# Ledger of designs, part 281: VH-VL binders against q8ixk2r445to577

Target 1, 133 residues: q8ixk2r445to577
Amino acid sequence: FFGMLQNKGLTDYCFDYNPPDENQIVGHQVILYLCHGMGQNQFFEYTSQKEIRYNTHQPEGCIAVEAGMDTLIMHLCEETAPENQKFILQEDGSLFHEQSKKCVQAARKESSDSFVPLLRDCTNSDHQKWFFK
Below, E stands for the ipSAE of ESMFold2; O stands for the ipSAE of OpenDDE; V2 stands for 0.75 times the mean of E and O plus 0.25 times the DockQ between their complexes.

## First folded at step 12 (VH-VL)

Design u10 (framework fv_zigakibart; at its last look DockQ between E and O 0.08; V2 from the best seeds 0.00; counts 0 for: pae E 8.2 > 2, placed apart)
Fold by OpenDDE, look of step 12:
Structure u10 (fold): chain C 133 residues (1-133), chain A 120 residues (1-120), chain B 107 residues (1-107)
Amino acid sequence: as target 1 above (133 residues)
Amino acid sequence: QVQLVQSGAEVKKPGASVKVSCKASGYTFTGYAMHWVRQAPGQGLEWMGYINPYSGKTKYNEKFKGKATMTSDTSASTAYMELSSLRSDDTAVYYCAREKYTSDYYFDYWGQGTTVTVSS
Amino acid sequence: DIVMTQSPSTLSASVGDRVTITCRASQDISNYLAWYQQKPGKAPKLLISAASTLQSGVPSRFSGSGSGTEFTLTISSLQPDDFATYFCQQYYSYPYTFGQGTKLEIK
């Protein structure tokens, strides 16, 4: 699967990554932004290695969860996907992080008008449902 | 501070249409979904649907599909809900409500409500 | 649709009383439950989110508890300002749904 990764509950919001420097794409947080279908900031790929790959730059970035965190951060992709970069996109739309055993949920950033994907206990909430478009 | 101010009371005949407005202020209008909730006299609350003011994309309660049409005007920071083919059982107070998107999602600010009365 | 059932529908109590309102969900909604207070002619006011999180400005005599399918709103000592109608609401999934309400009246 590839394209814009949209949330079902938070309608019209997509995974978005816009690093300050396009030549240094790792280390920043993945956010949610209104789906616009423009540019490369909202183009992601779900691979056979269970990666969510930011497939617009070289070297390629892969979404990772750092230890003790509930946010999604961009890391470099590796030949063999590390455990903290493995996600299962289920048929029902849930996006499950294998290592933390949590699901990705759309949420508002604290004290902000911005939105972010966060790891939360898995539920059947539409805010934890995702699909590629 | 955040405020949602709705249009005034409406009295309509059966078969008519009515359009209720909800003017938002004190926050970025396009940054929050605007929901609509109705309350028939002496009854509980019913969620009708919501609109994303940025895209205009909507989600409706199946019960109100074909009955309610939600729109917005970003230049006026105003959300609108139109009810068509009014019937007596559409008589209710209609509220707009802003949804706060945090780790959980609830209605943190409400309009004062608009009474729509449908009678012959 | 998820059905929210409140009990009782009407509750008579006196100032100083401890009262409890129950809300039952037709399925597991985790803690995706909010409580609202509504007075006549006014819009609902958010009291509690996430089943137990008291909102800013809400008196500490209000508390919420529960998870899954059973939830409670408790007022430890009723004040005159507390006589109103209370609603629970699930935001677990669309369509969002409310309980039918509990009218808290003066005995």
Scores: ipSAE 0.019, ipTM 0.695, lowest interface PAE 4.2, mean pLDDT 91
Fold by ESMFold2, look of step 12:
Structure u10 (fold): chain C 133 residues (1-133), chain A 120 residues (1-120), chain B 107 residues (1-107)
Amino acid sequence: as target 1 above (133 residues)
Amino acid sequence: QVQLVQSGAEVKKPGASVKVSCKASGYTFTGYAMHWVRQAPGQGLEWMGYINPYSGKTKYNEKFKGKATMTSDTSASTAYMELSSLRSDDTAVYYCAREKYTSDYYFDYWGQGTTVTVSS
Amino acid sequence: DIVMTQSPSTLSASVGDRVTITCRASQDISNYLAWYQQKPGKAPKLLISAASTLQSGVPSRFSGSGSGTEFTLTISSLQPDDFATYFCQQYYSYPYTFGQGTKLEIK
């Protein structure tokens, strides 16, 4: 799959990545932003290795979750996907992070109007359902 | 090049309404929230709210609920802000401002401003 | 609401001076702080986001620093084009609020 990765419950919001330095994409948090169809900051590819790739630059970025954390951070993709970069996009739309055994949920940042994808215990909430457009 | 062009200055009497337009060009209109910010004469800036042109959803600063109505016309790439029941203290310059497309809610492009003057 | 307090309200300085403008937030806003420049009769112009990230096309004499509740905009060597009013803005939480402004005048 490839395209904009949209949330079912938080309608109008998509995965977005806008690093402060366009030539240094590693180490920044993935966010949710209004879906806009441009594709560059919101273009992601789900690969056969279960990676979510940010493909607008070389070297390519892959979404990861560092041990003990619940935030999605951009790392460099590797030839063989590391365990912390493996997500299963299930038939029901849930996005399962294998290493942590948690699901990606659209969440409002505490005391803020901003939204981010975070790892949470898996539920049937539409806020844990994702699809590519 | 990104450009936001607002409608011209308005002079209104108390109790009237006014609708300010903000025409966007140079980018995908539905990809960015459009915010409205006011600046009373000699004063600082006040955030009024936004509209998501993709969905039509709005969020208002509570101070302006019931006063302002924000809409958009996606086919015309134009956002609108209507002020109702105008009072003399609504006299201000009203700016439209584009949220940078990150969810970090700061404004990278601004319209030139529309002066609304309310006087008897 | 998060209250943003700028100091000073007015600052007189000469071309070539180093100028510092301070912005204090009423609660921790991490680095969700932007700085704007506004000249008379013109819309604000974004200078800095994320407390310290200089926007493209903004001269390198502008810099920002701070995190949490205390933030600083510095102009290392004033130029004639820099005389304007400067605003900070928090974008940590709704409603987004601005400081009252600092007017930078020619001494």
Scores: ipSAE 0.007, ipTM 0.605, lowest interface PAE 8.2, mean pLDDT 87
ESMFold2 (binder alone), look of step 12: mean pLDDT 92; pTM 0.933

Design u11 (framework fv_zigakibart; at its last look DockQ between E and O 0.10; V2 from the best seeds 0.00; counts 0 for: pae E 9.4 > 2, placed apart)
Fold by ESMFold2, look of step 12:
Structure u11 (fold): chain C 133 residues (1-133), chain A 120 residues (1-120), chain B 107 residues (1-107)
Amino acid sequence: as target 1 above (133 residues)
Amino acid sequence: QVQLVQSGAEVKKPGASVKVSCKASGYTFTGYAMHWVRQAPGQGLEWMGYINPYSGKTKYNEKFKGKATMTSDTSASTAYMELSSLRSDDTAVYYCAREKYTRDYYFDYWGQGTTVTVSS
Amino acid sequence: DIVMTQSPSTLSASVGDRVTITCRASQDISNYLAWYQQKPGKAPKLLISAASTLQSGVPSRFSGSGSGTEFTLTISSLQPDDFATYFCQQYYSYPYTFGQGTKLEIK
């Protein structure tokens, strides 16, 4: 799948990546922002290796969750996807992170006016349902 | 600070249409979804749907699909809901409500309500 | 759709009483539950979110509890301003749905 990754419960918000330094795309947090489809910030690819790739820039970035964390951070993609970069987009729309056994949920970042995707215990909430558009 | 001010009461005949407005102030209008909730006389609250003022996208409760049309005018910071083919059971108070996106998604600010009366 | 059922539908009480209103969901909604107060002719006012989180400016005599399918709103010592109708709302999934309401009347 390729396109904007939208949340079902959080109305019209998409995965968004906007690193502050064009030469350093690694290590920054993925956020949720109102879907606009312009520029390169909101286009991601879901690969056969179960990666969520930000491939509008070289080298390509892959979304990862570092051990013990609940935030989605950009790492470099690797030839074989590391376990912390594997997400299962299930038929019910849930986005399951294999290593942590948790689901991606839309949440507001406590210290800001932006939403972020975070790992949470899996539920049937529409805030844990995602689709490509 | 945040304020939602709705248009005044309406009396309509069956088969007519009505357009209710909700003017927002005190926050960035395009940054929040605007929801509509109705309350029939002596009844509970029913969620009708929302509009994203930035994109213009809408989502409707299936019960109100084809009855309600939600739009917005970002230059006026105003959301609209139009009800078509009015029937007597569309008589209700209609509220606009802003969805809060702090960790959970509930309605933190409501308009004062617009009474729509459909009488033959 | 998730059905929210409140009890009782009407509750008579006196100033100073402790009252409890319950709300049951037709399926597990975790803690995605809000409570609203509505006075006649007025818009609903948010009291509690996440089943138990008291909103800013809401008196501490209000409290909420519960998770899953059963939730409770408690007013520990009723004041004259508390006589109103109370609604629960789930925001676990669309369509968002409300309980039918509990009218709290002065005895």
Scores: ipSAE 0.007, ipTM 0.629, lowest interface PAE 9.4, mean pLDDT 87
Fold by OpenDDE, look of step 12:
Structure u11 (fold): chain C 133 residues (1-133), chain A 120 residues (1-120), chain B 107 residues (1-107)
Amino acid sequence: as target 1 above (133 residues)
Amino acid sequence: QVQLVQSGAEVKKPGASVKVSCKASGYTFTGYAMHWVRQAPGQGLEWMGYINPYSGKTKYNEKFKGKATMTSDTSASTAYMELSSLRSDDTAVYYCAREKYTRDYYFDYWGQGTTVTVSS
Amino acid sequence: DIVMTQSPSTLSASVGDRVTITCRASQDISNYLAWYQQKPGKAPKLLISAASTLQSGVPSRFSGSGSGTEFTLTISSLQPDDFATYFCQQYYSYPYTFGQGTKLEIK
């Protein structure tokens, strides 16, 4: 699967990654932004290694969860996907993080009216449902 | 280069409607939200709302719900804002403004403004 | 709605002066604050974002500081081109709101 990764509950919002420096694509948080269909910062790929790859520049970035955190951060992809970069996109649209055993939920960013994907206990909420478009 | 060019000045009677256009160029129109901001004579700036040209999703300031209607034409790279049931206090300069595609949501490019005058 | 209050409303200064404009938010907005410059008959021009990030092409004599509820725009040495009206804007939450403006006039 590839393209815009859109949330079902928070309509018209997509995974978005826009690092401050386009030449340094790791270490920043993945956010949600209005879907715009341009690809680029909203183009992601779900791989056979259960990675969510950000494929706009080389080297490629992969979404990771750091220890003790509930946010999604961009790391470099590795030959063998590390445990903290493995996600299961289930048939029902839920995005499950294997290591934390939590689901990715569209949520309001603290101290703002913006939105971010966060790890939360798995529910049947549409805010935890995702699809590629 | 990014440019936002708005339609010309309008003079309307109370109760009439007016539709202001904002033609975008120099970037992919559907890639950025277009906001509208008004400024009454000698007054400050007031945010009215925005439209996502890609999906058509809009968000209005509650103050302008029922007053302003925001639309867009992707084929023309143009955003529109219609004001209905015009009153004298709707007299203002109306701006379209592009939201910068960054982690912050401020306005990096503005139209030149459209003066709407409502008088009997 | 978040209310943005600027002070002073009008400021008279001379070329070479150090000028400070204050913007107060009715609640904590972190650093989601932008500053704009507007000249008569023109659209606002973005100067500062994220409370302190100077935009490209803006002279270094402009600076922004603050977080939470208190913010300041400073012009270290006023130039003739700087006489204009300045606005702060919060983009912490909808609806976005602006300060009432500070008109910087030549003394």
Scores: ipSAE 0.268, ipTM 0.776, lowest interface PAE 1.4, mean pLDDT 92
ESMFold2 (binder alone), look of step 12: mean pLDDT 93; pTM 0.939

Design u12 (framework fv_zigakibart; at its last look DockQ between E and O 0.08; V2 from the best seeds 0.00; counts 0 for: pae E 10.6 > 2, placed apart)
Fold by ESMFold2, look of step 12:
Structure u12 (fold): chain C 133 residues (1-133), chain A 120 residues (1-120), chain B 107 residues (1-107)
Amino acid sequence: as target 1 above (133 residues)
Amino acid sequence: QVQLVQSGAEVKKPGASVKVSCKASGYTFTGYAMHWVRQAPGQGLEWMGYINPYSGKTKYNEKFKGKATMTSDTSASTAYMELSSLRSDDTAVYYCAREKGYTDYYFDYWGQGTTVTVSS
Amino acid sequence: DIVMTQSPSTLSASVGDRVTITCRASQDISNYLAWYQQKPGKAPKLLISAASTLQSGVPSRFSGSGSGTEFTLTISSLQPDDFATYFCQQYYSYPYTFGQGTKLEIK
């Protein structure tokens, strides 16, 4: 699938990536922002390797979660998807991270007015449901 | 010190409209969704929907689509809920409630309630 | 919609009694359940979140238990201030729904 990855519970918020240095796309956190479809910041591809790719810019980035962490961070894509970059987008809309066995949830950043996708214990909550738009 | 202060009681005739306000203080208004819950006389609580004051986006319980309109004014830290085409069965206490939001989506602070009475 | 069913509808008890209120969900809601206390003419007050987590400032005689579809609020030794109506609420998915309420009154 390709497009904007939208949260069901936090209405009209989408995955967004806008690194401060366009030549250094690695190591910055994926955020949630109002779905607008402008520029290249909100377009992601879900691949057959179970990757969520930011591929509208070169080099291509793949969303990852570092061991023991709950934040979604951009890494370089690899020829074979590493385990920490594998997500299962299930039929019910849940987005399951295989390595951690947790689901992606829309959340407000602690001590902030911003929203981010974070890993949480899996539930059927609308806040853990995602779809491409 | 989080506080939600609602506008005063309203008495309306059928067919009129009413706009209830909920002024927030003691926290960053745009950081939390504001929900509306009603309680008809002698009945339990019923969730009506919410507004996200950061985005201005809303989600309504289907029962109240077309009846309720939720808005906010971020510069005044105030949420609003307007009921249109009032009928006698719209008589209820209407609460605003803040959703915790971070990892738990329950209501941690409530307004004092606004009684809306619709009578001939 | 997830239907939340409370029992009993009313409960008569004396100061010092152990009181139990049950809430059942029409489907699995994990632990995404809150309990509220409402006194006459007042807004609800949050007592318990995540089925069992006491909110700050809530007396330790209140406790919650359960997961999935069946949940219980317990008051271990009833005090005069505890006579009120109690509601459960699921926050697992929209629309959020409440139980019908349990009125706890003096026997």
Scores: ipSAE 0.007, ipTM 0.588, lowest interface PAE 10.6, mean pLDDT 87
Fold by OpenDDE, look of step 12:
Structure u12 (fold): chain C 133 residues (1-133), chain A 120 residues (1-120), chain B 107 residues (1-107)
Amino acid sequence: as target 1 above (133 residues)
Amino acid sequence: QVQLVQSGAEVKKPGASVKVSCKASGYTFTGYAMHWVRQAPGQGLEWMGYINPYSGKTKYNEKFKGKATMTSDTSASTAYMELSSLRSDDTAVYYCAREKGYTDYYFDYWGQGTTVTVSS
Amino acid sequence: DIVMTQSPSTLSASVGDRVTITCRASQDISNYLAWYQQKPGKAPKLLISAASTLQSGVPSRFSGSGSGTEFTLTISSLQPDDFATYFCQQYYSYPYTFGQGTKLEIK
């Protein structure tokens, strides 16, 4: 699967990554922003290694969860996907992080209108449902 | 450079409708939400709502639901706002404004404004 | 809705003066605050975002500060080109709301 990773509950919002420096793509937080189809910031790939890759840049980045955190951060992809970069995209649209045993949810940041994907206890909320478009 | 060019001034009778256009250039039209803000004579600014040109999704200020309808034409890189059942208190300058987006949601570029005058 | 209250509504000053405009939010909006300058017959112009980030091309005499509920726009030394109406805007939550404006006029 590849393309824009869009949230079902928070309609019209997609995974978005726009690092300040195109030459230093790792270490920043993945956010949610209005889906715009431009491709540079909103193109992701779900791989057979259960990675969510940001492959518009080289070297390729993979979404990771750092220890003790509930945010999604961009790391470099590795030959063998590390445990903190493994996600299961279920048929029902839930995005499950294997290491934390939590689900990715569209959630409010500091602003009620600024959103980020966060790890939360898994529920049946549409805010935890994702699909590629 | 980014430019937003709005349609010309309108004079309407009460009960009529008016459609204001906002043509965008200098950037990818579908990449940014387009907002509408009005300003009554001698008054402040009021946020009316926005449209995502890519998806067509809209969000309205409750105050303007039923009054304003926002649309867009991606082929023309143009956003539209229609005002219906015009009243005298709809007299105002209407602005389109591009939202910066990403982490902050301020308006970095504005149209020149369209004056809509409603009078009997 | 979040109410933004500016003070003063009108301010008379002279060239060279230090001017301060205050914007108060009815609730905590963190730093999601922008300042705009508007001249008669023109659209608002963005001056400052995120409460204190000066936009490109804006003179350094402009500065913004504050967080939470109290914000200030400061012009260190007023120039002739600065006489205009200034608005604050919160983009913390919908609906976005503006202050009523501060008209800065020549004394």
Scores: ipSAE 0.099, ipTM 0.739, lowest interface PAE 2.2, mean pLDDT 92
ESMFold2 (binder alone), look of step 12: mean pLDDT 93; pTM 0.941

Design u13 (framework fv_zigakibart; at its last fold request DockQ between E and O 0.88; V2 from the best seeds 0.87)
Fold by ESMFold2-Fast, scan of step 16:
Structure u13 (fold): chain C 133 residues (1-133), chain A 119 residues (1-119), chain B 107 residues (1-107)
Amino acid sequence: as target 1 above (133 residues)
Amino acid sequence: QVQLVQSGAEVKKPGASVKVSCKASGYTFTGYAMHWVRQAPGQGLEWMGYINPYSGKTKYNEKFKGKATMTSDTSASTAYMELSSLRSDDTAVYYCAREKYTEYYFDYWGQGTTVTVSS
Amino acid sequence: DIVMTQSPSTLSASVGDRVTITCRASQDISNYLAWYQQKPGKAPKLLISAASTLQSGVPSRFSGSGSGTEFTLTISSLQPDDFATYFCQQYYSYPYTFGQGTKLEIK
């Protein structure tokens, strides 16, 4: 699968990676932003190793969650995907992070009307349902 | 060289409708949300809503819901804002403003369109 | 709705003066605050975003500070081009709201 990773509940919002500086493409938080259909910052690849890859830059970035955190951060991809970079996209659209046993949810950043994907306890909420477009 | 060029001034009677245009150039039109802000004579700025030009989906300030309609034409790189059932208190300068990508504040503004409602 | 209140509403100053304009939010908006400059008959122009980030092309005499509910715009040495109306704006939550404006005029 590849393309824009869109949320079912928070309609019109897609995974987006917009690093502020070309010289530092890793270590920043993945956000949600209005879908624009142009690829680039919103183009992701879901791999057979259960990675969510950001391939617009070399070296390639892979979404990860650091121990004890609930935010999705861009890390460098590795030859063999580490556990913190593995997400299972389930048939119901849930995106399950194996290492933490939690699901990716579209959520408000600091109670604002800006949005980010965060790890939360798995529920049947449409805010935890994702699909490639 | 981002530019937002709005349509010319309008004078309308109460009860009429008006459609203001905002033509974008110098960037990829679908990549940025377009907001509408009005300013009554001698007063502050009031946010009306935004449109995502890619999807056509909109978000309105509750005050303008059912009053304003936002649309866009991707092939013409033009956003529109239509006000129906005009009243004298709709007299204002109407601005389109581009949202800074992923940052939400307004980095470029149109020059404004003056709408005067008088009987 | 988040109410944004600016003070003063009008400020008279001379070229070379240090001027300060304040903006208060009715609730915590973190650093989601922008400052705009508007000259008569013109559209607003973005000066500062995220409470303190100076936009490219804006003179370094402009600075912003604050977080939460209280914010300040400072012009360290006023120039003739700076006489205008200044607006703060919160972009923390919808509907986005603006302060009533501070008119900076010649003393």
Scores: ipSAE 0.784, ipTM 0.922, lowest interface PAE 1.0, mean pLDDT 93
Fold by ESMFold2, fold request of step 16:
Structure u13 (fold): chain C 133 residues (1-133), chain A 119 residues (1-119), chain B 107 residues (1-107)
Amino acid sequence: as target 1 above (133 residues)
Amino acid sequence: QVQLVQSGAEVKKPGASVKVSCKASGYTFTGYAMHWVRQAPGQGLEWMGYINPYSGKTKYNEKFKGKATMTSDTSASTAYMELSSLRSDDTAVYYCAREKYTEYYFDYWGQGTTVTVSS
Amino acid sequence: DIVMTQSPSTLSASVGDRVTITCRASQDISNYLAWYQQKPGKAPKLLISAASTLQSGVPSRFSGSGSGTEFTLTISSLQPDDFATYFCQQYYSYPYTFGQGTKLEIK
């Protein structure tokens, strides 16, 4: 799949990656922001290796979750996808992180009306349902 | 050179409606939320809501639901705010303001449109 | 709704003075705070974002500090161009709210 990765429960919001330096894409957090479709920052590819790729630069970035963490961070993609970069987009729309056994959820940053994707225990919440457009 | 140019001053009678425009230039109009802010004479600023020009979706301050309607015309790079059933306490300067990408605060403002409601 | 309270409402000062304007939030808003300057008949102008980040083109005599519920805007040496009304604004949660303003006047 390729396109804007959107949330069913938090409508009009998309995965967004806006690193402070466009030439240094590793190590920053993925956020949720109003869908806008411009500038490549909301376009992701779900690959046959179960990666979520950010395809704006070479070498390409892949979303990862570091051990013990719940935040989605940009890492470099590798020839064979590491376990911390593997997500299963299930038929019900849930986005399951294999290594942690948790699901991606749209969540508030610091209880604010700014939003980020975070790993949480899997539920049937619409805030854990995702789709490409 | 980002610029927001608003329509001219309006004088209206109670019960009428008014539609204020905000024409954007110097940036990709659909990439940024457009907010509206009210300032009554001699008073502070009140946030009214925003429109996402990409999707057409809006969010309103509850105080202005039923009073304000925000729309946009992407082909004209223009946001609109319509006020209905005008009363004298709707007399104010109305500003459009652009949301800074991913940061939420307002980096550019229109010059303001004065709406005066008098019988 | 988060109430933003500025003090003082009016401040008289002389050129060269150090001026401090305070903004208090009714709840913890982290650093989600902006400061705007507004001159008569003009639109507000952004000075500070994220409580302390100075915007491009704003003179270095302006500074912001604070986090949580207490914030300050400081002008280290007041200049004639600085006489205006100043507003703080939280963008932590909707509805976004502004302080009532501080009018900075020539003594």
Scores: ipSAE 0.819, ipTM 0.926, lowest interface PAE 0.9, mean pLDDT 93
Fold by OpenDDE, fold request of step 16:
Structure u13 (fold): chain C 133 residues (1-133), chain A 119 residues (1-119), chain B 107 residues (1-107)
Amino acid sequence: as target 1 above (133 residues)
Amino acid sequence: QVQLVQSGAEVKKPGASVKVSCKASGYTFTGYAMHWVRQAPGQGLEWMGYINPYSGKTKYNEKFKGKATMTSDTSASTAYMELSSLRSDDTAVYYCAREKYTEYYFDYWGQGTTVTVSS
Amino acid sequence: DIVMTQSPSTLSASVGDRVTITCRASQDISNYLAWYQQKPGKAPKLLISAASTLQSGVPSRFSGSGSGTEFTLTISSLQPDDFATYFCQQYYSYPYTFGQGTKLEIK
């Protein structure tokens, strides 16, 4: 699966990664932003190693969850995917993080009208359902 | 370079409708939300809403729901805003403004379109 | 809706002066605050984003500060080109709202 990773509940919002420095792609938070279909900052791939890869420049970045955190942070992909980078995109559209046993949910950033994907207890909410487009 | 060029001034009677256009160039039109902001004579700025040209999805200021309709034509790289049931207090300069990618403020503006409603 | 209140509404100053414009938000908007400059018959021009980030091409005499509910735009030494109307804008939550503006006039 590849392309834009769009949320079902939060209509018209997609995974987005826009690092301040295009030559230093790791260490920043993945956000949600209006889907635009250009690829680039919204082009992701779900791999056979259960990674969500950000496909732009080499080296490629993979979404990771750092210890004790509920945010998605970009790390470098590794030859063997580490446990904190493994996700399961389930048939019902839920995106499950194996290590934390939580689901990725579209959520408000603070109390603003900007949005980010956060790890939350798994529910049947459409805000926890994702699809590639 | 990024440019937003709006249609010319309009003079309308009360009850009429008007459609303002905003042609974008210098960037991928579908990649950025297009906002609309109005400014009544001698007054401040008022946010009306935005359209995502990629999906056609819109978000309106509640104040302008039923008054303004935002559309876009990707083939023409043009955003449109139609105002219906015009009243005298709709007289204003209307601006299109591009949203800074992922940052929500406005980095480029059209030159504005004056809409005058008078009997 | 979040109300943005600018002060003063009008300000008279001379070339070379240091001036400060204040913008107050009715609630905490973190640093989701932009400043625009508008001259008569022209569209607003973005000066500062994120409360304090100077935009490319904007003279360094402009600066922004603040967070939460209190924000300031400062011009360290006024130049003739700076006489205009300035607006603050919050983009913390919809609907986006602007201050009523501050008209900076030559004394």
Scores: ipSAE 0.925, ipTM 0.960, lowest interface PAE 0.5, mean pLDDT 96
ESMFold2, look of step 12: ipSAE 0.804; ipTM 0.923
ESMFold2 (binder alone), look of step 12: mean pLDDT 94; pTM 0.949
OpenDDE, look of step 12: ipSAE 0.898; ipTM 0.953
ESMFold2, look of step 13: ipSAE 0.804; ipTM 0.923
ESMFold2 (binder alone), look of step 13: mean pLDDT 94; pTM 0.949
OpenDDE, look of step 13: ipSAE 0.867; ipTM 0.945
OpenDDE, second read of step 15: ipSAE 0.873; ipTM 0.947
ESMFold2, fold request of step 16: ipSAE 0.712, 0.813; ipTM 0.904, 0.925
ESMFold2 (binder alone), fold request of step 16: mean pLDDT 94, 94, 94; pTM 0.950, 0.950, 0.951
OpenDDE, fold request of step 16: ipSAE 0.922, 0.918; ipTM 0.960, 0.959

